# Ledger of designs, part 146: miniprotein binders against p81326

Target 1, 226 residues: p81326
Amino acid sequence: MLHFGGFIMEINHISKILEKEREEYIRNKVEEYLKQGFSKDDAVNKANQSWRTYIGHRIQDVIYNLLKKFLKDSGLKVTTDKALNNRNLPEELDKVKRLIAINYGEYLFLPDADVIVYKVENNDIKIIAIISVKNSFRERRFETTYWKLKLKESPVTSHIKVFLATPDKDNEISYKCPNGKPKKMRIILEYELDGIYFLKEDFEETEKAKHFGKIVEDIIEISKKL

## First folded at step 11 (miniprotein)

Design u34
Fold by ESMFold2-Fast, scan of step 11:
Structure u34 (fold): chain B 226 residues (1-226), chain A 83 residues (1-83)
Amino acid sequence: as target 1 above (226 residues)
Amino acid sequence: SDLEKRAEQLIEFAEYIIRLAEELLEEGRPKFAIEWLKLAVRFLQMALELARKNNLDELAERIEKLIERAKELIERAEKIKES
């Protein structure tokens, strides 16, 4: 990567741009909900919920487009869970869907796979990685871990890398306790997942927890081993 | 070449960001459109540097036009912001 440091710096800056938007977004949504007849407290709570959904979709879209643009010349393709939930799937995406689906007896369910990276060789599809995008960890804190553990149970899906991508704006998993230990949630997520990619500048990198800009080269290297 | 492919990847990502900024302008959010457009210009400047150092004159000219387009959108957004 010719501008590795500059590229990472600019990718990290995306989180700052999004955060500047937060205040105005929340103000506008609060006013909207007040106009609809909600109480001030309800309007604030609904506005914050709306922001978390909005920024989650924005981050997911940015990640999707970044991976799509930077991986295409490495023979890799990128899709989304939204694309896979289309009723009339192209043959290729139908195959992708079948290769990541988890069996629950008579039922098949898709994991929480916001962004999916795969390759096509001789009409065979190989899933490389699933990226789960989280802006907050309040209620869905171990959902990505659950899907990783389920994927490990099948020889069809056990090779699939499961990554978490997050700005972690509330320092829920990038913060270290005063004694130097990571928080419990960080320890569990890092242990069970194949990697965590932070869209933020100030955290301590490990082998599995890295700046988001490093995801492109990591996925390319993984794909070479498959 | 690998350098030309990297420049093209930077260009395509910048084009995505410019489209995002145009959507923000349509939604009446010029302040944030400006921030995204400035980011797009920085990615395009990285691509331009790669093109120039490798004597890819046609690609450099294409990138310069995209930078000019992004700057024109910034000026438009600044006017909307002021009103």
Scores: ipSAE 0.737, ipTM 0.900, lowest interface PAE 1.0, mean pLDDT 86

Design u35
Fold by ESMFold2-Fast, scan of step 11:
Structure u35 (fold): chain B 226 residues (1-226), chain A 83 residues (1-83)
Amino acid sequence: as target 1 above (226 residues)
Amino acid sequence: SDLEKRAEQLIEFAEYMIRLAEELLEEGRPKFAIEWLKLAVRFLQMALELARKNNLDELAERIEKLIERAKELIERAEKIKES
């Protein structure tokens, strides 16, 4: 697939575009917070927190729109956890929410499912995959893994593929240690998850850790088996 | 056909990037609008190549107009950036 090769390469460049936004965004936010009377250190910290929120939403939106456009002709539908958290849901999305929600006694929680891929078959919903989008791994490094393990415990959800999508800008899981071995975090994430998709050029692909552009064909192949 | 579906998918994703660039222009961020528009043009060029190789003349003309629209937005963004 030569044209898909081009697609994969161009998709990898999204990470570069996102990173170009960072410095100007941070500078503008620091100036804004300084004008509000914050100290320089507080302004910088608040600007960085603002960027993390902004870029997280940007990456999620890009991934959602990409999957929605490229999967629709394969009979697949795409939604988001934001859509599922609306109080008044269409019947179809209410069913999607019920099929991925995890029970903790009196409480129900959605997994870390930033983007959800499903299909409708004879008026029944089948969940194909959930995609957790992570810009960084500082505080919530194994959150996606936790949700994968919880989903595996139920026959209703055990078939659902759990993917991580990340630019991994800080090379936290795409970089090898000096001795050539992967970092412990990379080993655990790759072992437990169904796949890791990098929005970057610079890493060594494995069977489960791939360039993000490959996610479209992977999801289509999974859906054919369900 | 499958080829028309592939071309349409590329077009729809490019249209998303053009809308994103328009939002960035409204936010006063022309530098990043330009980057998204350039990527949109590259996706449209992939769709155009696919349409031309398969003699889809109407689709090719539609894609060419979208490329022109994206280039006009790049020129607008360049002028805003200079301001």
Scores: ipSAE 0.656, ipTM 0.881, lowest interface PAE 1.5, mean pLDDT 86

Design u36
Fold by ESMFold2-Fast, scan of step 11:
Structure u36 (fold): chain B 226 residues (1-226), chain A 83 residues (1-83)
Amino acid sequence: as target 1 above (226 residues)
Amino acid sequence: SDLEKRAEQLIEFAEYVIRLAEELLEEGRPKFAIEWLKLAVRFLQMALELARKNNLDELAERIEKLIERAKELIERAEKIKES
């Protein structure tokens, strides 16, 4: 269908906008730091650190608003881990928090659940999916898989789909290798997670590793089976 | 109708993208505000096509005004970028 294909194409175009935004952001930040007297190496390092914080929030916000707008008529609701850490929680969000929180003795911690999709049926809440946003794999490369494995251990949470969303600017896991093997990190993440959504244009799709534009329809399909 | 709901979803997302672009303009980043505004216009054009095919005149008028707003913001961003 023309309209369906056009929709996915425009959502995928978000990836191109974000990549172009990075290049200009980094150039401007490097220039600012150089004018402040920092060395080139320090300016570049500070600019990249600034970008990681900036883009992480940008991607989370875009995914949240995309899913919130396009899922609401499918009976699905969307929230964030930031909302769940608010001191004054509405009853519904308090229930969502309780259904994904993991017990560590005296402590309860939320998984890395930047965006959470759930449904309300007969005043009961069912968690559909958790989306973890990563723009770097240097320091915590398997954090999302840790949370997936923890959620699988409980019958209450084992049905929850865990997705990774990433621009993967440095080609750490989206490496295009038509005639070659994927990197070890890519193999492990794809094996353990329910899916990876790439916010970039150039990579080979698989059944579980897809262009970001497919996330809306995928979540709707998953919700019909749960 | 499902088509009317889709048009409303496209409008709401476009409104979000326009707000995002306005934030970028306030931060002195007109180049990328323009890119986001162009995306918003494309979503609004898809919504407008759906509204017109379903004879939703009031919705079509609302969408046309949002497209005008987005294009005005693009023009303002282009002027800022030139300066």
Scores: ipSAE 0.701, ipTM 0.893, lowest interface PAE 1.2, mean pLDDT 85

Design u37
Fold by ESMFold2-Fast, scan of step 11:
Structure u37 (fold): chain B 226 residues (1-226), chain A 83 residues (1-83)
Amino acid sequence: as target 1 above (226 residues)
Amino acid sequence: SDLEKRAEQLIEFAEYLIKLAEELLEEGRPKFAIEWLKLAVRFLQMALELARKNNLDELAERIEKLIERAKELIERAEKIKES
């Protein structure tokens, strides 16, 4: 928390802004596709696919910029998996990539690390946290936990915190009532991950499931212990 | 100072939100540009409070100009939305 009344609450409004965008975005995209000669059914399907791509990039970009702006004065750097997949990597980012990449025989893969927080000390890189950004949990609900468990296996990567950030607009892993049992997916994600940060107001906080606005302070505190 | 750094962080994030809103206006999406601009104004108001409480007059003036710019963009977006 930044000591400001309302900072966390204002950050939570991001999910409401994104929700308001959905209907008009879909309507406008349907009109565009109809003008291009697509059928009504194809236009609707393409508009919904366009929205999923749009919202995913929007949430990632907002989270990246928020962390970059608010962590800069704490000796922390922020990058993205897109940056790490560039053809010509700067030496610093090449080192970051090597410290999070996982070997699968003849292949090397990056975890689902939409946003990566690290620090540089004595020209050495220390990875602090990986943030996976999920707008929906349909078929890929446990990818983040898979990567957490893989990173946990190695002394080089076992210290890396793995967080999930999500608006969870469909209430797939959030709940409003403490007397109701959480869904299996929520139980597993909260158990295995280091934290879940919700871009929404309406859920019950726990030690590991928090309002997204708290992520800045949490990452700073973690970095001090490393 | 730490408080001055916080004010600058709020300003930089608000500037990002204003840029995002300008892109939405160019895309013909004034309704959502307004929502992002309102969020930017709220962060700028937090920064302004910090600047004023710490007697940072030049920073306060810079923030006030950014708030005015954001409000002018909201007015422009409202007019576009009505048309």
Scores: ipSAE 0.742, ipTM 0.904, lowest interface PAE 1.0, mean pLDDT 86

Design u38
Fold by ESMFold2-Fast, scan of step 11:
Structure u38 (fold): chain B 226 residues (1-226), chain A 83 residues (1-83)
Amino acid sequence: as target 1 above (226 residues)
Amino acid sequence: SDLEKRAEQLIEFAEYLIELAEELLEEGRPKFAIEWLKLAVRFLQMALELARKNNLDELAERIEKLIERAKELIERAEKIKES
């Protein structure tokens, strides 16, 4: 339905918009931290950390709203990790939280589930997919993979699809070496995860690594089989 | 119909992008508001083409008004950016 060439191309433009925003954001944050008394090195490091947090939230919000708008007519609902961490949860979201939680003995933890797609049928909730949003892979290379492997261990969560969504502006996982081989990180992420969706134009698509614009139709097809 | 639902989904996403741009304008960031508004216009143009091709006159008129609003916001943001 949403396999317009135009739609997919315009979604890929998001990465360019975000990159233009980066330069001014970093400059302003460096000035702010310098005024607070930080050294130049600390100011730059803090500004880059601030950008990673800011861009993460921006991409998450865009993905959340895109999925919410395009999935609603398919009987699918979308929520976020932020919503699930609210102190006063509606009954429906409390059930979603319980169905996604991972058991560590006497403790329960939520996976890194930036965006969650689920459906409600009668009084039952079925979790369809979790989308982890990453702007960079410097510190948290295999975090999404760890949570995928943990979810597979339980019959309650083993059906949940785990996707990675990323602009990958630095070509950390979309780049291929001159010999045509993908980097180790890309190989591992693609092998373990159910899919990787790139918010960028230039990369080789595979069965599991696709332009982000294709995620809507993929999720709808998955939900029909549950 | 499925085509009408698709057009409506494009419109709703564009409305979100316009709202995002309005927030950026309030934060004093007209440069980036313009970029998000331009993306919103492109999605609205896709919806408009779909509506016109399928003779959905009422929907087409609604989309045209949203495009006009987005373009007016771009002009306002351009003036703020120049200031």
Scores: ipSAE 0.739, ipTM 0.905, lowest interface PAE 1.0, mean pLDDT 86

Design u39
Fold by ESMFold2-Fast, scan of step 11:
Formats: sequence, structure tokens, C-alpha cells
Structure u39 (fold): chain B 226 residues (1-226), chain A 83 residues (1-83)
Amino acid sequence: as target 1 above (226 residues)
Amino acid sequence: SDLEKRAEQLIEFAEYLIYLAEELLEEGRPKFAIEWLKLAVRFLQMALELARKNNLDELAERIEKLIERAKELIERAEKIKES
């Protein structure tokens, strides 16, 4: 019989596949751009930008499908920000949207919630968690923490767990300083968020910063306590 | 049963991985299609172990056919990769 630990190991293998895919994707894109007449430096830069766009959608889709398939029998449902942005929403998704929206006076905005986990009890919806997927921290490094802090201000949303999922390809939050301490960004993100799930092998795990394979187990445990 | 539900979860995720691999093959990326298909086979093998240990013969047969299909796609992807 395969134990749950074997399941976690296989989910974590996704990180290895993504890293191998990155190396060959970049190599092939550099060749492609060189053939188009770009300089070597420009070709490398364009290849890296292309990878970030390409892989962001893949990671979101993998997380969505993983959670959707493995949470359904725990009474949990999964949706996406794309589904919530449809013009005409089913009643259930309209309620989900309303329960995660943040009020700015005359305006309501959705947080950065690439994947949303919720449960339905009778006619009421309870949001369990939102997962923000980041493959770069260059522009909006604290965006996810901003949304977490805003959600904590309302009694409607204060219970919602906010997770970051990231391959952290550039080692911006998974590496250590020379003295062994984490970088400022890592410290802040880990402190403010409910957890970080890394889609990579090499980093120091903590209670809140974990390999991606633990996400299913963690969400099920959280839902049982709510 | 709960074990049947777990096996179905593994199967459905494996089917997603197979679909992902088929998309990669269409994009001309056989090397990575193979990697995702191998992962799908491992999830299907987990489901097969659950089915066999619980004497779910019909489910085991269904899983075996899916493994067969995934391995067939791996063979096809390897030929594409070499050409």
C-alpha cells in the first residue's frame, strides 16, 4: 500500500519536471531569437521573459487541477480568478466572488487569488484559502501580503488563509544570506502569509515554508478546523 | 468506498497529466511530454496498488488500460523526439 508520504513525494517531482523544462525551453528560445537576428544578450533576456509567461499559466493550471481532483471528496470546491471574472456567474460563484472582494468605498476589488478553495454548508459558502502564484518578485514583491492584510481587516474575510506558491527560479526568497539568515523579502512574506509552497527542491523548510507536495494535506487539515 | 474515491482521485489527476502531455506533443515538445507521462504512470501505479490490494478487479483493469495508453504515448513521444 502506498502511504500518503509517497503521494507527497510524487507531487514534489513536479518541481523537478518544471526545472528540466525551463532549461531546455530557455535553450531553444535563445536559438530561436538568435535566428531572428537578436544579439546574444537580447536573446537570453527575451527567452527568460518568455519562460516566465509560459510557466506561470502551467503552474496555475497544475495547482488548480491538483486541488480540484484531490479535495473534492473532502467536501471542498476549487475555482479560479478567471472563472470569477466571467460576465455571468452561477449563483455559487457569485457568492464566492462577493465573499473575497475587498471594499474601497464605491469600489470592490478581488485580491490576487489565482486559485480559491471554499466549501458549501447548506446555502452558505465559506472560503478556506486563496493561493497566489508568483514566478517573479521583481515588480510586486509584497502584493500578496498587501491582500492578506486587507483581508484580515474584515470579519467576513479575516479567517481566509492566504498562500503563496512559487518556483522562485531567481532564488529571491528561498536562498540564504552569507551569514545564514533569510533575506528581508522572505522574512516579511513568511511572517505575514499563512504559508509559502515552493516548487523547487533546494531551500530550508520551516513550519510555514514547505515543499509544494504538502498543499493538499494542509488545506484538508485547515478545512477540518473551520 | 473511501479507497475507491482515493483511487479515482489519482486516476483523474493522471488523466489531467496525460492531457497536458498530449498538448506538449502538439506543441512539438516531446521531451517534456515524456516527463509528464511518466509522472502520470506513477500516479496510475499508486491507484493500481490500491485497487489490487482491495480486490477491485474492474477498477484495476481500467487502470491497467490507462497505464498501457500512457506507455504507448511515451513510445510515440520518444520516436518523435529521435526524428
Scores: ipSAE 0.771, ipTM 0.915, lowest interface PAE 0.8, mean pLDDT 86

Design u4
Fold by ESMFold2-Fast, scan of step 11:
Structure u4 (fold): chain B 226 residues (1-226), chain A 83 residues (1-83)
Amino acid sequence: as target 1 above (226 residues)
Amino acid sequence: SDLERRAEQLIEFAEYLIRLAEELLEEGRPKFAIEWLKLAVRFLQMALELARKNNLDELAERIEKLIERAKELIERAEKIKES
């Protein structure tokens, strides 16, 4: 496809490509752990844990680069929480870090902001959106909503949109009511977050739950209102 | 123009995917390099059609060269994978 429809279709294929990496990655990691003296069961478990970390970083990197390339001509800039944790920050990124940091009494922490979209106007920074990237929802599934609720508590950060991006391969949040029974996680995430963007073909679409291909247009529209 | 901007965005993302594939080839993972290169070619084909329909001959030539490079890398990766 030659326009927006083609873009959506190709973004859905990212999930399939990542699935193909899993088989070879797991095989190689199992062999590696076996050579280190772990039992077969332990090697498999450790390989699966390693895969979850690896795939998380891979998906985040792909989404970061996609957003960076597709938003730059709209006057928008993209960074990552990893970049903000560097010891030596450029002045611009130091300002971004200060504008998203959350106060915990005597401590300041960054939210789990895998990808951050902002704009610069007359040397002033405006944070547009934070994108949390989740490959699975087995552990700490409410973490993204926690960060959204914390950001809402401050007038400095309350305008920031919080989005979730996920392939959701295991269909954990793709549907609200499978077999007539509610999926509380999908309901809560959609209610509390500003949007959910799926890197997959098959899911229950709503005004806030969309194909990942729509994220660029949505972010640009939001930025025009700030 | 807006169409040139869209084509350039597709090209830049495809270039990222090609670099990612080159890294995977250096890591001895030709199977996955091929998949990322195929995705890059699909994005470049979209950019090429936009360029051709809008008579952007110089941009179209640049895109065609990138597609050729990506296909050469796929051929190289297929040989590595089968060996």
Scores: ipSAE 0.442, ipTM 0.801, lowest interface PAE 2.8, mean pLDDT 84

Design u40
Fold by ESMFold2-Fast, scan of step 11:
Structure u40 (fold): chain B 226 residues (1-226), chain A 83 residues (1-83)
Amino acid sequence: as target 1 above (226 residues)
Amino acid sequence: SDLEKRAEQLIEFAEYLIQLAEELLEEGRPKFAIEWLKLAVRFLQMALELARKNNLDELAERIEKLIERAKELIERAEKIKES
């Protein structure tokens, strides 16, 4: 669909824009917390937590809109976990929700699927992929892997591709063996997941670890096989 | 055509980035609005190149108007940033 390298390069600029926002956001939040009487250390910790929430929503929204715009002409639809948590769901989205729900005995829970790609053929819904968006890996590094493993347990959901999308600014999973030492997070995530898409220029590329700009073509190819 | 569809997809994503920038301006964040607007202009320029190379004159004119709108928003954001 998209056949120019400029597209991939422009997508990489998203990471740089987000980094510029970070500095001003953190500074302003630290000042706010200090005025509220928090210690310097507490103010910094709270500001960093606030940033992680803010940037997570920003990246998710950008990815959602990019996929929605670039997949619409391929017979594919895109939604979000936020949309699926609305009280009044359209029938189509209710079906999507049911098709990604995970069984825990008498309980059903949704995976933390930030963006969901599906298709509708003859009134049947088929889930193509779920994309988990992560800005950092410090605390919840294997959540995406957990959802992948749970989805594999059922014939209904085992075909669903599980992707991770990340700017990985701190190089937490950008390389398999940085400084000659195996990076457990990168190795396990790449092994268990169907793909990792980087919103950055520098990383170790493999058949499963790619520039984010390649995700549109990959999803279209997957959808043709299902 | 497939090329027209790709150009339209670039335009629609750029429109989203412009909307995002307008929201940031309302939130008092002109510096970041400018960066997203610059990215929108780059996507629109890619769409414009596709339209021009394929002699899609009407589409090219529409894209040129969107680029002008985005540039006007950048100028407005620069003035707000200075204040």
Scores: ipSAE 0.538, ipTM 0.839, lowest interface PAE 1.9, mean pLDDT 86

Design u41
Fold by ESMFold2-Fast, scan of step 11:
Structure u41 (fold): chain B 226 residues (1-226), chain A 83 residues (1-83)
Amino acid sequence: as target 1 above (226 residues)
Amino acid sequence: SDLEKRAEQLIEFAEYLIRIAEELLEEGRPKFAIEWLKLAVRFLQMALELARKNNLDELAERIEKLIERAKELIERAEKIKES
């Protein structure tokens, strides 16, 4: 128990490390671009753009590696949307892609599934969960909800759990009703999604809004019922 | 055993964190390489406690060597940071 509590706290520390890194990362990138001959304004703009890309990839990669390492002994496999978009796809991943794709008449699209958890039993693939990773909610606040609702429409995909994983540094969805004012985004996301996993210390915990460290055991429990 | 599997999972994740730190050191970012290494040491300490409580002496020795390596990388990163 104590070890498990420690695990959750250390996982939450990942977001604190990334938050502290921002200023140093931007300073280093500005210096790099200035040495390449860019103006100060261009260097700063490019450095900020680089940071947004870097932090998104870092959080997704950390979540992918954590799930991959902690789920492998439970008969579960983990992949990413990037892996599924490779031109030469192994048979197993091609099947995963087909089981998660959504039909729009003449078109077929993958949901916003940054990380995908599945199992293989007797050559049959069962998708357990997709995790959407969001560092901020400024512009695409309900995109994950849209994909959840689309997946529910098909008997092939309706069982798939859709989770949101986020550091939520700016407290955009950390609380339902701070100071008596309801937060529409938090309320809607919690209602529609199967879970929200926070990579941070402080937030309003519910049955669906949890510390990210709890995701491993939750996914294992879900997989046993499928 | 399940406890051995858990210890191995903690070790593998710590090794991933050390890899992040090594990448940051190569990129000239020792300050945050140190943060990731300290986190890796904390996960290795969890694995070490599990190994010791279950009398897994060989695994405990392996973990102790990984902790030593991570601490050596922290010392190297501190020297780079100061220069």
Scores: ipSAE 0.790, ipTM 0.923, lowest interface PAE 0.8, mean pLDDT 88

Design u42
Fold by ESMFold2-Fast, scan of step 11:
Structure u42 (fold): chain B 226 residues (1-226), chain A 83 residues (1-83)
Amino acid sequence: as target 1 above (226 residues)
Amino acid sequence: SDLEKRAEQLIEFAEYLIRMAEELLEEGRPKFAIEWLKLAVRFLQMALELARKNNLDELAERIEKLIERAKELIERAEKIKES
């Protein structure tokens, strides 16, 4: 549809808004830290760390609300790992948490599931997908891959799609030349994960690496097969 | 209809963006509130086009009022930004 194409283009514009926020946010935080007596280098480093935390929360919130609003009429529900870590969970969310938890002997851990999409049929919950939201890759570049492989080991969780959503502003895993050499990290992530969705305009799309606006229809199609 | 549901989805996402912009205004960040409000207006305009093409007059009127509210918030944010 024509209006849906427009939707994808406008969603891509979110990356530009976030980038404009970065400049002023960093400037203000650098000044704040300088007033506290930090050196210029320390102030810049602390400001960048603060930005990474801030933008991570912003991106996760935008993704959560986008999916919640655009999936609701397809019989799909959306929650977050933050919601699942509340002390008193509603029965439905407690069931969601248990269906994605990974067993390590005496211990149960949640995967890196920033956003979770599920459906309820005949009072049974079926997890459709989990989305890991990454603003930067740094030391945790393969964490999402680890959780995908762990979920794949169990018949209870092996059907769950694991997606990565990222603006990738530093071009760590996106690239512009389709005939160029993809880096090891990109090769591994694309191979192991079910999809990578970029909140950015300029990159080469593949079957599994797409503009974020396409995630809505992809999830709906996946849910129909379950 | 599916088109009416899509229009409602666009409206709800725009309302989320307006709420985010209001929070940014409270945080003293009118510049970025304006950018989110402009995006909300664009989604509302998409919803309005869908409503009008499908003769959903009541929905179109509701969307027009939301666009006007968002534009009023932009004007308020511009004034705050200047101060």
Scores: ipSAE 0.739, ipTM 0.905, lowest interface PAE 1.0, mean pLDDT 86

Design u43
Fold by ESMFold2-Fast, scan of step 11:
Structure u43 (fold): chain B 226 residues (1-226), chain A 83 residues (1-83)
Amino acid sequence: as target 1 above (226 residues)
Amino acid sequence: SDLEKRAEQLIEFAEYLIRVAEELLEEGRPKFAIEWLKLAVRFLQMALELARKNNLDELAERIEKLIERAKELIERAEKIKES
């Protein structure tokens, strides 16, 4: 698929566009907060937090729209955790919500599933994959791993693939030591998760750690086996 | 055909990228609107190459018009950026 190779390269370029936006976004937000009466230190802190929220939402939106556009002709549907948290859910989304819920004794909770891929056959819903979107690993580095392990405990959810999607601009999990060994966090995430999809060019691909543009064909292949 | 469906998917994703650019332009960020529009043009060029290699003449013409429209949006955004 030669044209798909070009697609992979251009999808990786999205992260470069977002990185170029960072300085100007932060500068504009600092100025905005200063005009609102915040101190210089508070303005900078608030601007950096605003950037983290902005880029996280943009990457999640890109992933949602990419999967929605490229999977629709394969009989696959895509939704988001935001959609599942709406009041008065349509019947189909209510069923999706119930099929990814995790049991904690008397309680049911949803995993942190930013994007969800499922199929509908003969009025039955089958969840294919959930994708967690992470821009940074500073604070919540193993959150996606926790949800994978919990889903694995139930026969209802154990088949669901759990993927991480990240630009990893700070090289928190794509870095290798001079001896070629990955960092502990990368080793654990790659071992426990079904895949890691990077929105960047300069990393070493493995069986599980791939350029984000490969996610479409991977999900289609998984869905054929279910 | 499967190839025609792939070309349509590329077109729809490019249209999404154009919408991102239009939002940025409305927010007074023409510099980055241009970056997203250029990316949309490159996805449309991939769709065009696919259409042409598979002799999908009507689809190729439609894609060419979309590329023209996206380039006109880039030109308008460049003028806004300069002012």
Scores: ipSAE 0.776, ipTM 0.914, lowest interface PAE 0.8, mean pLDDT 87

Design u44
Fold by ESMFold2-Fast, scan of step 11:
Structure u44 (fold): chain B 226 residues (1-226), chain A 83 residues (1-83)
Amino acid sequence: as target 1 above (226 residues)
Amino acid sequence: SDLEKRAEQLIEFAEYLIREAEELLEEGRPKFAIEWLKLAVRFLQMALELARKNNLDELAERIEKLIERAKELIERAEKIKES
């Protein structure tokens, strides 16, 4: 078995590359909003909100494509919550959606599953993992843990691994970097989740908190045990 | 072999990054295209090392051509960036 340490390190740079787009994106959006009649302050605020949405979707898309390329030869398939929310679903994706949906009495909701990994064996679908992608923890600090706890309640979903993938650019949960955020957030997330995968170079790895590039081998190993 | 599959996965991901960079160039965003192309070249270099170490000559030649393509796109992006 070959180990791609270089691959793991280079993958951590994805978030930094995307962040380089920030200045130009915000400048262009401010100009766009000013032309629409917004005040300078409102235009700046709206541009910053737009950037947060944009960067989140870009990171999710890159992670989706990476996992799709690296897992296919292990008999694993990858989809997204966006794909599952299409009005007309292929039979296979409809089955995936039903296997991760959480029941709230008369309502069914999908967890915060930005990327979903599954396998098909003898026409049966087995969900391996869901990955929640968080660029920032300002407003949604424990959302991923909430979905993990809900999934554990059902025999249908209790086996599903719940991972968090994050650049943690603000150093809110990076173990090595003290930035004024409570240590409790890192402790709780690491305790409750099946893994945290960082898209950054400088942090202290643990059994459950790892460089993002390690997610590929981890998912393959999990799939072999199911 | 498993080694050949891993090299192919690196190539396919690099091809994805190159396509993203080509789209950025068409949109007039050369600065960011260059960053993605540089990342693609690094993954292709990893695939090339793997191919050469395992004497996969045809695969190595294919990877070398992809690296050349990515470098040509970097040169094109640098010219656009300067204009």
Scores: ipSAE 0.627, ipTM 0.868, lowest interface PAE 1.8, mean pLDDT 85

